# Ledger of designs, part 4: VH-VL binders against UPF0128 protein PH1314

Target 1, 225 residues: UPF0128 protein PH1314, of Pyrococcus horikoshii (o59052)
Amino acid sequence: MIKMLEGYYIIENPGVVPAERRFRMKDLKAWGYDLHLGTIEGERAYFISKTGERHEGETYIFKGKEYHVSRTQKEIPENARLLARIIIERGNPYLEVWLEEEDVKFPLTKEDPRIILKRIWEKEKLNQLLKHVRAVGLTTDFYKDNVFTQGIPLPYEEYPPKVRRVLREVKDIHRDLTGFGRFVFQYFGEVDKMHNYRLYWTLPTLHLFDIDIANEVDKVLGMLD

## First folded at step 1 (VH-VL)

Design r2 (framework fv_romlusevimab)
Fold by ESMFold2-Fast, scan of step 1:
Structure r2 (fold): chain C 225 residues (1-225), chain A 121 residues (1-121), chain B 108 residues (1-108)
Amino acid sequence: as target 1 above (225 residues)
Amino acid sequence: QVQLVQSGSELKKPGASVKVSCKASGYTFTSYAMNWVRQAPGQGLEWMGWINTNTGNPTYAQGFTGRFVFSLDTSVSTASLQISSLKAEDTAVYYCAREGYYDSSGYFDYWGQGTTVTVSS
Amino acid sequence: SYVLTQPPSVSVAPGKTARITCGGNNIGSKSVHWYQQKPGQAPVLVIYYDSDRPSGIPERFSGSNSGNTATLTISGVEAGDEADYYCQVWDSSSDHYVFGGGTKLTVL
């Protein structure tokens, strides 16, 4: 059902909404994003922007359509052209975002905003995974027997048994946090001054070790941080 | 165990209509989108569109508006594709496919076995 | 509309490595999924989200995606790998799925 609740348009029990179209409101706020109320052709809509980002005007015209941000906000969001609505799935509120048309170019962003939000979500979940893996990894001696100076990943079956044990723990929590997201990070230990080993974030595919890809990921996240 | 079972093959004359069904089992039907994919003889896969199994709202790819209708009967976990005013060019295998998702976009994790629709005089 | 380009055919000897490419403008910013279709059968998902394997798919199957090209790699190719292979992306600008034209893999 479509409803208005406390000024927000919501869809209760939307069923299947692709993950790239939904974000937990709590997560978005924790990552430093705000939801702004406005209108599109007179109908209520939501726009997302980084906390504190604003335009001076109240109206943004994109591809011949008027996008209006409510005057309840002092300034309009920089990402005012990104359409969104709140959805409720199993009691959890999500922000659903979507693009209007094919080949839409946003003047202020080279990348698809949904892909950028997905990358922010993945990086935040990977940070949570790192905190857990660090706690687990530091309780084992697996790093004493390993040389990870090159940063080159091995197929799972070729890792030593103690390393595979840690990877199984990481895999389970990764599943719970990201639903087996697009990136699987393998963590093999910290730099230990007594044992001469390095900390590695290893990726399951060789393309993710491309320095240009790492730089592009950091660049995209930097645009929103 | 997840299964998608489609209705049997159809032989139709031009101008007739056909309804292909896809019965889902082994999961909560309304939690996953259902997609339709066409494959003409000797050709590749062509996405036709999807239907939201909770809301019943269909979305059609360009080229599949008008004569093509996606529908649901959630009480029996069945999605259906109806094609009206059949043309020879509609001769193809039609697949239903469940859309899995967890991290941004979806992927088609389970497919029906396909329904062959042949349109000839 | 967004277009994915695949070679129509690839031939490899048993035990060698096959590489099937999927070209698309800035495809590295999209999630690529790969399907295997054997004659008379429905497609089967073999790689999802660029490089992840579903349960039951052999480790010989791997994927990558960067820049303008995604690649499905099958090492130690077996006769049973003969099939048509299709890449797929969600095109966010049009809100629709796009399939590549398919690649027929032939094993001697």
Scores: ipSAE 0.000, ipTM 0.414, lowest interface PAE 19.6, mean pLDDT 62

Design r4 (framework fv_romlusevimab)
Fold by ESMFold2-Fast, scan of step 1:
Structure r4 (fold): chain C 225 residues (1-225), chain A 120 residues (1-120), chain B 108 residues (1-108)
Amino acid sequence: as target 1 above (225 residues)
Amino acid sequence: QVQLVQSGSELKKPGASVKVSCKASGYTFTSYAMNWVRQAPGQGLEWMGWINTNTGNPTYAQGFTGRFVFSLDTSVSTASLQISSLKAEDTAVYYCARDRYSSGWYFDYWGQGTTVTVSS
Amino acid sequence: SYVLTQPPSVSVAPGKTARITCGGNNIGSKSVHWYQQKPGQAPVLVIYYDSDRPSGIPERFSGSNSGNTATLTISGVEAGDEADYYCQVWDSSSDHYVFGGGTKLTVL
């Protein structure tokens, strides 16, 4: 269970200017935004940037600049472009978004939300389906890897057969989705000294912080056999 | 101080044309879209459409295509609404109102309104 | 097209609280803006983004928006609050700004 993190966030390259300022988190299927993923590991919270860099919950890198983001911070980060805030009111999580007026760089016409809704539905359908095939593990090199690029960190043929089987299943599901978006995700593989395979993957998704990652790799591979 | 100042009232015969102007001051004209809103006597507010102040491209609501033309003169920060082949049903107060492209979605400043009366 | 429904009129005694509703399908997921129009005058923005108040608008004006109903609340009503009030949203599916039919507030 990934816990929802209150605080300020940056949405990069949203592709559209949102008509609404406030969204209930479960309704974000509507809007096509790729938001930063957060994870809870023990007592610490981490954000995973679109470039794959892992940051503690109070620091974020945006377009080469470092911004301090706090769960309790009330002030908008300086010089941010499109700003977001996650808040919980009466037990319901909300996302609020707004664009810096002085630095408008977005298209001056609005994109059709029906196209965005279709693309988001396909992405969320994939996320729901893949909860049981998701595998996570630790790698000390995580910070150095690109997470949100097309493909995988290593050439496909370099992965062991078990890892390739998991990657094929996920790739086949992704390929079978229709619509306007190709879903991008990355896998980080490590073979420990006991030949146990641990996969580390990040899915840029609209339903942040609600992904169950409790499954073991062997159990996931058992479902594919 | 932001101001939208509209042209004076018009009395026209059916079949004539009218041009209502809206002059903006106190802000960067091209940072805001200009909208037109109609209010018939005793009726509510009716959105007619908007014009992109950067591109000059108009967007019309259903019911306002054909006889209605939105235009700009960016050199004097002025938006205009032209209505051709006037009908009695066009009798109304016409307002210009601005909204911001990126984060507005609401009309923070309005012109004072131009009354157009169509009668024989 | 998306429709906003307002009561045609609301009457309130001076000093009491007026509540003007704006009904719309799942309106709580949209941003609602409110305008005040006094006789012979242009509309004036009194609430934006559900509950935010522009500079110069008294604290007596507040807004809320949840489920299928947005509400403009005016506490300690004064005679000068007599006006027509309009709610407004952007409907992204039709690319239209939508106004409610308006509510005439009468201070008796």
Scores: ipSAE 0.000, ipTM 0.433, lowest interface PAE 15.2, mean pLDDT 63

Design r5 (framework fv_romlusevimab)
Fold by ESMFold2-Fast, scan of step 1:
Structure r5 (fold): chain C 225 residues (1-225), chain A 121 residues (1-121), chain B 108 residues (1-108)
Amino acid sequence: as target 1 above (225 residues)
Amino acid sequence: QVQLVQSGSELKKPGASVKVSCKASGYTFTSYAMNWVRQAPGQGLEWMGWINTNTGNPTYAQGFTGRFVFSLDTSVSTASLQISSLKAEDTAVYYCARESITIFGVPFDYWGQGTTVTVSS
Amino acid sequence: SYVLTQPPSVSVAPGKTARITCGGNNIGSKSVHWYQQKPGQAPVLVIYYDSDRPSGIPERFSGSNSGNTATLTISGVEAGDEADYYCQVWDSSSDHYVFGGGTKLTVL
């Protein structure tokens, strides 16, 4: 069983977020986490913490600034500022926390989000995903295909048979990885002769973190062994 | 192109049962929740509950327990509403509508065309 | 149980502005969605999250939500806007979606 990630982020999001990238307050609470909406310099921000650690109306002082926290199920507002994102750099099997324009960190958890993500990486759960990607001959090129911004999930029956097999197996792995069937792998790809596909997955405690799997499969697998 | 297509109208006698279906297309069926909404003649919209298309678990609003059953056939991307022991007060148009599966409070962005159920003797 | 109150009818002349209200205790803390329903048709989402507009909905449709009242505003009203309008919220205390009673908009 893997413990769910916890952390913080704010995001610029002028549109409706797809269902697979949203987290219900009930779902987060069932996983032992609460979602809070607060402010950073007049902009709204989401904060995720373990149940009972943070409550509506609390004010935190961090690096000389005051942050007000409140609970809400309301969507992230258009004027929310992207403060942090989680990415995987090419050739690095560990996830990195990225800060955009703000030199601010909140100690919302006793563990740095990088350490928690690294534990998930290191516990062979990523190896299960990589095995399935390799077995079906799929590759991902984040910088070359631009499919991420244009691609949307299709009805299951409209995917090619090879892709449907991967989706079935990935769903089972994701369920095992998180202990819940509520987390969704997102599949973006161009159906071409090579089947160059991009696989993404989301966590309930973080809106999204990026996994670029295929380009570094052999190197990452070698480093985990 | 997202579509929700419902079954045709039904005329039933009191005490009978009816099954209304809602077939989804144009999106991944198990990535969105399906809600049911009732509208009695000349009345407003009334939320009946929802079904989790990924788990198959239904949740009913107060007043729609017992005689009402939400079900799925994931192999054909279809959600169904069954009403047993029909009463005259069940006469209404029944709508299916899709919603987020992971967060409450989002809008119902696509609706079926509605199925008219008439219960009369 | 949480209740949303709408006026049963609103009348407006063509080209003028219609305002349809949705009253609820502390509704400003909730996300309000608005649906348009024409006779014999399914409801259509016209405003979501208080003030956002779906693709394809004209700019003359707008929304607001504060305190105990949410408002759907339709400027430059056209005959084709005649419909029933419903507000909707999620009530987290009861884990239920709640619809208002609906407002019939009559043009002319």
Scores: ipSAE 0.000, ipTM 0.417, lowest interface PAE 18.2, mean pLDDT 61

Design r9 (framework fv_romlusevimab)
Fold by ESMFold2-Fast, scan of step 1:
Structure r9 (fold): chain C 225 residues (1-225), chain A 122 residues (1-122), chain B 108 residues (1-108)
Amino acid sequence: as target 1 above (225 residues)
Amino acid sequence: QVQLVQSGSELKKPGASVKVSCKASGYTFTSYAMNWVRQAPGQGLEWMGWINTNTGNPTYAQGFTGRFVFSLDTSVSTASLQISSLKAEDTAVYYCARDEDYYDFWSGYDYWGQGTTVTVSS
Amino acid sequence: SYVLTQPPSVSVAPGKTARITCGGNNIGSKSVHWYQQKPGQAPVLVIYYDSDRPSGIPERFSGSNSGNTATLTISGVEAGDEADYYCQVWDSSSDHYVFGGGTKLTVL
């Protein structure tokens, strides 16, 4: 469920977002999801307008920072809110940030192109990645510390300093995977009985989901929850 | 124990060249970006640019292209700043500073060298 | 060229609260870092990512950042806090770091 806060904003037509017109992430709350997107050094975010025009610009969707946005109620999917569409410069990457009224998800629905984590699997890096995730304290203690309880995400700046340090250290893991291709790191809070915290790695190339491989990767990543 | 230790003060004539070194210890040198910051006498901090310690690629702020060169010697965990054709306006304390997070462009600097004074006078 | 504006000086009595501002267009969308510099010394990071404190920095140092103004707040000011303070951000439009002009804090 999406909680509408005073001043909540939706990016209806995600064109170029100049520094003076960035969105206010701390005003955007989605029940059950803690969403942070990292940007690879030197890589710029691109936005596609509804007309299909590609706009080169720079914007960052991380740490719950305030951005200048327009509040709009133009056509959007019945149970979804599109916050931003980020097209990474290399390849064919579709990264969409969605909030769905009844099922808050990041980044894509099953009818959209999915991110394939096959290369991570095939390079045998998944076990190494899981070791690092556990080492930086993404264990049951984080859930029991109530940081991810209630399924309501906090802007980065509102997390305790210890948690913010761990979130920054998780980016180091993403850097270590750069050899598998450039991708955006995101971590994703999931609402269920355990209030699980789920990590995803977004490749700059989007492919149709390979169901067998995606299911194996999801199963292994689910062990972090 | 992370440390950045810079070379000693330099007194140079206009037109000369100077090389300031910054030796890192206590961490993996190639995992963190190195920045250069200048401070003229009685003035504030001025960012000069940074160098990617893994690739060796430098990025210079406007006004620091041409005469200024950032370089690395990874074998001894040392970053260097060379200034050619020195001018009186180059008189300043030069600092090296490490990014707190090699991943975020927007990170702060958690460790600084002690500074190297470069004085340019006739 | 992005510009950060700081007051050149702030005076405060011991035990009182000092507030040092850093003004920048839409600075609330950026991560602000604060440095303390004492005479003859290198700067020391006292606040990073708007409000985080590095290990060893007293709890009386705090930060905030919203809209067009970031603020470094020093409560219970001590004589040893007298120094120059600089704010810093990464400017995404130019891909460059920017420092404020600095504020001299005088503990009178």
Scores: ipSAE 0.000, ipTM 0.429, lowest interface PAE 16.7, mean pLDDT 60

Design s1 (framework fv_siltartoxatug)
Fold by ESMFold2-Fast, scan of step 1:
Structure s1 (fold): chain C 225 residues (1-225), chain A 120 residues (1-120), chain B 107 residues (1-107)
Amino acid sequence: as target 1 above (225 residues)
Amino acid sequence: QVQLQESGAGLVKPSETLSLTCGVAGGSFSGYYLSWIRQPPGKGLEWIGEISHSGSTSYNPSLKSRVTISVDTSKSQFSLKLSSVTAADTAVYYCARGYYDSSGYYFDYWGQGTLVTVSS
Amino acid sequence: DIQMTQSPSILSASVGDRVTITCRASQSISSWLAWYQQKPGKAPTLVIYKASSLESGVPSRFSGTESGTEFTLTISSLQPDDFATYYCQQYNSYPYTFGQGTKLEIK
């Protein structure tokens, strides 16, 4: 691929995995990885496209280059978007995640990487909520249909079942994300030129840090026929 | 790692209500839908319905008039009630965690199942 | 409802064989199909999701393909642990529906 691919990448766990999923030092070196990544054994990555589809594979981003370690030679979607890099430091395990312009390093010795990612997600969630709070203002409303379904032009019961499920999910996710009790979210629904329903999320970076949050975002960003 | 476990009465009389509970442990339940799926002896699988962490439900139309699924997030449990049971409701009942994939859910973790016999 | 037709109903094979199970949807479901393995007396376990994506921890001898409304599950070199009943499931539309199952048994 001659251009950089874009996508959301999540490391599940750097723990021990079956031998066929482990990385060999010589393979990592051949792909240009340094010693920090050469100690990775048992990690796997998930690629999440802009449409919310999760693609499972062994794909890593390091120093702005994409490296594929896949059992099947499947093409990665052109619409993928770069997320952050994950790196483990040899001899002293740390999970390093780049959040925009900042690096965050955490010791990994006894903590599940998902817990570290949730901690990072909470920090980013706060930053994103503050940006929205400054733009839209604070309210005491934490569960109002007209706020969470703004822009949807038809009565709820007139939508197909799949669309109604997505609308309920958006409402549920917004309520769960209102855990601070004082913030209101907006989202926009539209029908594209091919008659597919699309939803726009107001916290676009949330899905980058936690597989549970990524799963919730997949519901909102799903395209329905 | 994620563990789902069904519990409830294994014998229900015709016309009564079948009631089962599923306990969830060892993983995140937020962000996932939880489903009930049943399998009559020697037969295939039938999806009953699903519920989100927030209580949003969807039911199989063939069972919708008789089925209610509820969630208790404080206990990490969700429950199935199926009213007006008949011998046709005799089955192994599974709870399962659904992972969303653009259009719907596939089931990545299943409970061990519990046999419910409808008999007088 | 979307009907999932699975074939064959019973497949007899030997250790080391390559076997293929087919599942056909009555209408388009895109790639929204999963495959499950069920051993006698046990719960189903996920093998493949999104038609061709291998679930974590599942041996690489399992693979899935799609062609329109026709989907296949292939096991390239059967092992004793693979003798089980296999089910496909569509998750494109409510209600979710399963195939009737394929019992893979020892020849």
Scores: ipSAE 0.000, ipTM 0.407, lowest interface PAE 20.7, mean pLDDT 59

Design s10 (from s1 with heavy chain Y99V D101S S102G S103Y G104D Y106P; framework fv_siltartoxatug)
Fold by ESMFold2-Fast, scan of step 1:
Structure s10 (fold): chain C 225 residues (1-225), chain A 120 residues (1-120), chain B 107 residues (1-107)
Amino acid sequence: as target 1 above (225 residues)
Amino acid sequence: QVQLQESGAGLVKPSETLSLTCGVAGGSFSGYYLSWIRQPPGKGLEWIGEISHSGSTSYNPSLKSRVTISVDTSKSQFSLKLSSVTAADTAVYYCARGVYSGYDYPFDYWGQGTLVTVSS
Amino acid sequence: DIQMTQSPSILSASVGDRVTITCRASQSISSWLAWYQQKPGKAPTLVIYKASSLESGVPSRFSGTESGTEFTLTISSLQPDDFATYYCQQYNSYPYTFGQGTKLEIK
């Protein structure tokens, strides 16, 4: 199996990134895949296809219609949102980045009801995080750049006190969400002389079936009944 | 087909700044990292640093305090500045293309190289 | 920094010979190793990437293998065009580092 499912879409960094520059797609060219330049919501993005051909199985949803990932920029809508999903193939979990239409719930495989319940759990944790992140004026962009990188771009002590407070809260929530994902702050340069930071969440494939999280999901399922 | 070509002054005085430009023709460098690599006469290859189309850089720690790499997408070129040069900086300087992360594919296209001599 | 050590520094061989050049990494680099060929006065050209993958347009007589931190470049039947200096390069970790080179010369 091709490991490129870990790095399906790439969003080009809009500025200087002071964090470590490792990507999950280190094997892409060696396996005969190309990067295509396009845009999502006005931002530059790279799309992956097999050299000379579209990659089999690459699809996304926009406004309730399924599209295949195109080698042509025009087939990716400007207002489409970038998503990540888990694919189970031959018993192995893989991360695939997938586009969503506006107001559609994040699509995970319908074959595992625990994944649906984990999504409900994640929504509650995201709501808790959003209250604190918004209170300190940080940009929130969940699931965007979720296959890129992780880390904190500045030494902790160099963040403003209000940001450091939110980082402590993110650390606590992040620990709770380790079975589902990891929250990351990334520096994205400047627009109009203002430095930009984004909070995004990476969906883990191998930590999805953590036992403690599964037990908590089962409790939530019981409460929904 | 991608072609890379180095240009700049071939003679630089000690303590001055070495400045080179690499022109990219025949293809897009969007989606690729562009590197500077040098080779002192009769010696091996040393990686200097890389830059993406968007301007994100990584530098060799041994040179980081003296190196600046920049990109001008409108001219399809990227440039190297190396400050406070000494005779040890005398080398053939190459520009080269890697795939997006630098980890996917190594340097598949190289410029022809330009000799820079540091001498008073 | 990861150190790359090549052996031998000079290899003398005849057309038609099978030759092997070795490169050793000072720490694990997985399969993230490339081999380049450099002729006098020319830029290096890529021969092998990801330890064993043959670059497009490179003759099939070239092959690469890996075993832990040891990597080899083999030319199964030397042709006159193959006499050059060969460099290995790791691209697993920053900074990228090169071996010191192996000069393949006519016996």
Scores: ipSAE 0.000, ipTM 0.405, lowest interface PAE 19.6, mean pLDDT 61

Design s2 (framework fv_siltartoxatug)
Fold by ESMFold2-Fast, scan of step 1:
Structure s2 (fold): chain C 225 residues (1-225), chain A 119 residues (1-119), chain B 107 residues (1-107)
Amino acid sequence: as target 1 above (225 residues)
Amino acid sequence: QVQLQESGAGLVKPSETLSLTCGVAGGSFSGYYLSWIRQPPGKGLEWIGEISHSGSTSYNPSLKSRVTISVDTSKSQFSLKLSSVTAADTAVYYCARGEDYGDYYFDYWGQGTLVTVSS
Amino acid sequence: DIQMTQSPSILSASVGDRVTITCRASQSISSWLAWYQQKPGKAPTLVIYKASSLESGVPSRFSGTESGTEFTLTISSLQPDDFATYYCQQYNSYPYTFGQGTKLEIK
């Protein structure tokens, strides 16, 4: 079954705990800042539903300021699966992973998911591409079969063999990121014996990442010098 | 360090199916293309086909009607089945992987296993 | 299919010699060519990839060059361990194809 969170509270200033609330804070089974609760700005964290709705718990006033306390359970449900996404915060990409069980996402709190995903990216040779990630527009709903066949619209089997190798390697890397968005490959043809293309990532809740890398994916994957 | 190891029956009867398995140890399976390559005694190398971690395959057209390559990621292995064998299929069979995450060249090879097609 | 033709088929040489083995593709393969070394009873091992890139752990006396559809593998000063059969392989187009091999033997 779904592992329910009883309440959702955001602490604006974690170093300032009112005396009258210390007892309650100590009684929380799991609380604190969790980089995996959607998007974090400053010290604010929140639980979001599948629909992107922000859930807030008790609000209290201390010295004229309002505080919200976020409470999250840190146990992993038996039937959970890992989800991953790239988040853009103030122009910088962040990697995030959490567990999904039925209709709720549960944060993974034992390890920074950015470290986990960086390890995966390093293993899969994606770190070089990440340096070029930029926000370029609204996320589009793509069909899986079309994610890798943008630009010159050819059936997969009709692309040049080396272009097909790049497409297969991108598909393999995409598959290794469970629940993550989609890669879009745009092919622009051949100029001076080089194939020109771009690679984009789609995000679940944010803009499409543009990696204007004309031939750079081949360099990362060992196909160009 | 990455190590590949072939296994399977060394003797197959004509008209039957040749079946081999390659175990992959010491490295990630994901992101690599894994190939089968054969070498008849005293002759050169012939590429049979390749498979990705996701199960995407490409086969040599000369063998396509008889070849199936499959992958079992939970056991870190991939397998070759070649149907309707004849004496011409007698060869040392190698498994090999591409370097890093590519299908461009073969950086690690198994030791090879001789398969003889005979009654 | 792309046909790969090696020359010579057999090359006899002495330790210390500079030797060159040639491989020609029947059509353009860009730089998508690898060279392998195979000793009797053993699997091939990678020497050069992408026409001119030296595989990690391979001695610097090995080098590769390309000119159009013609590729060469050069060993600048032969060592005893270098006597083997060498194969080129194109990986530009399916099916991947190998040259027929060049046996490098002691004079």
Scores: ipSAE 0.000, ipTM 0.406, lowest interface PAE 17.4, mean pLDDT 61

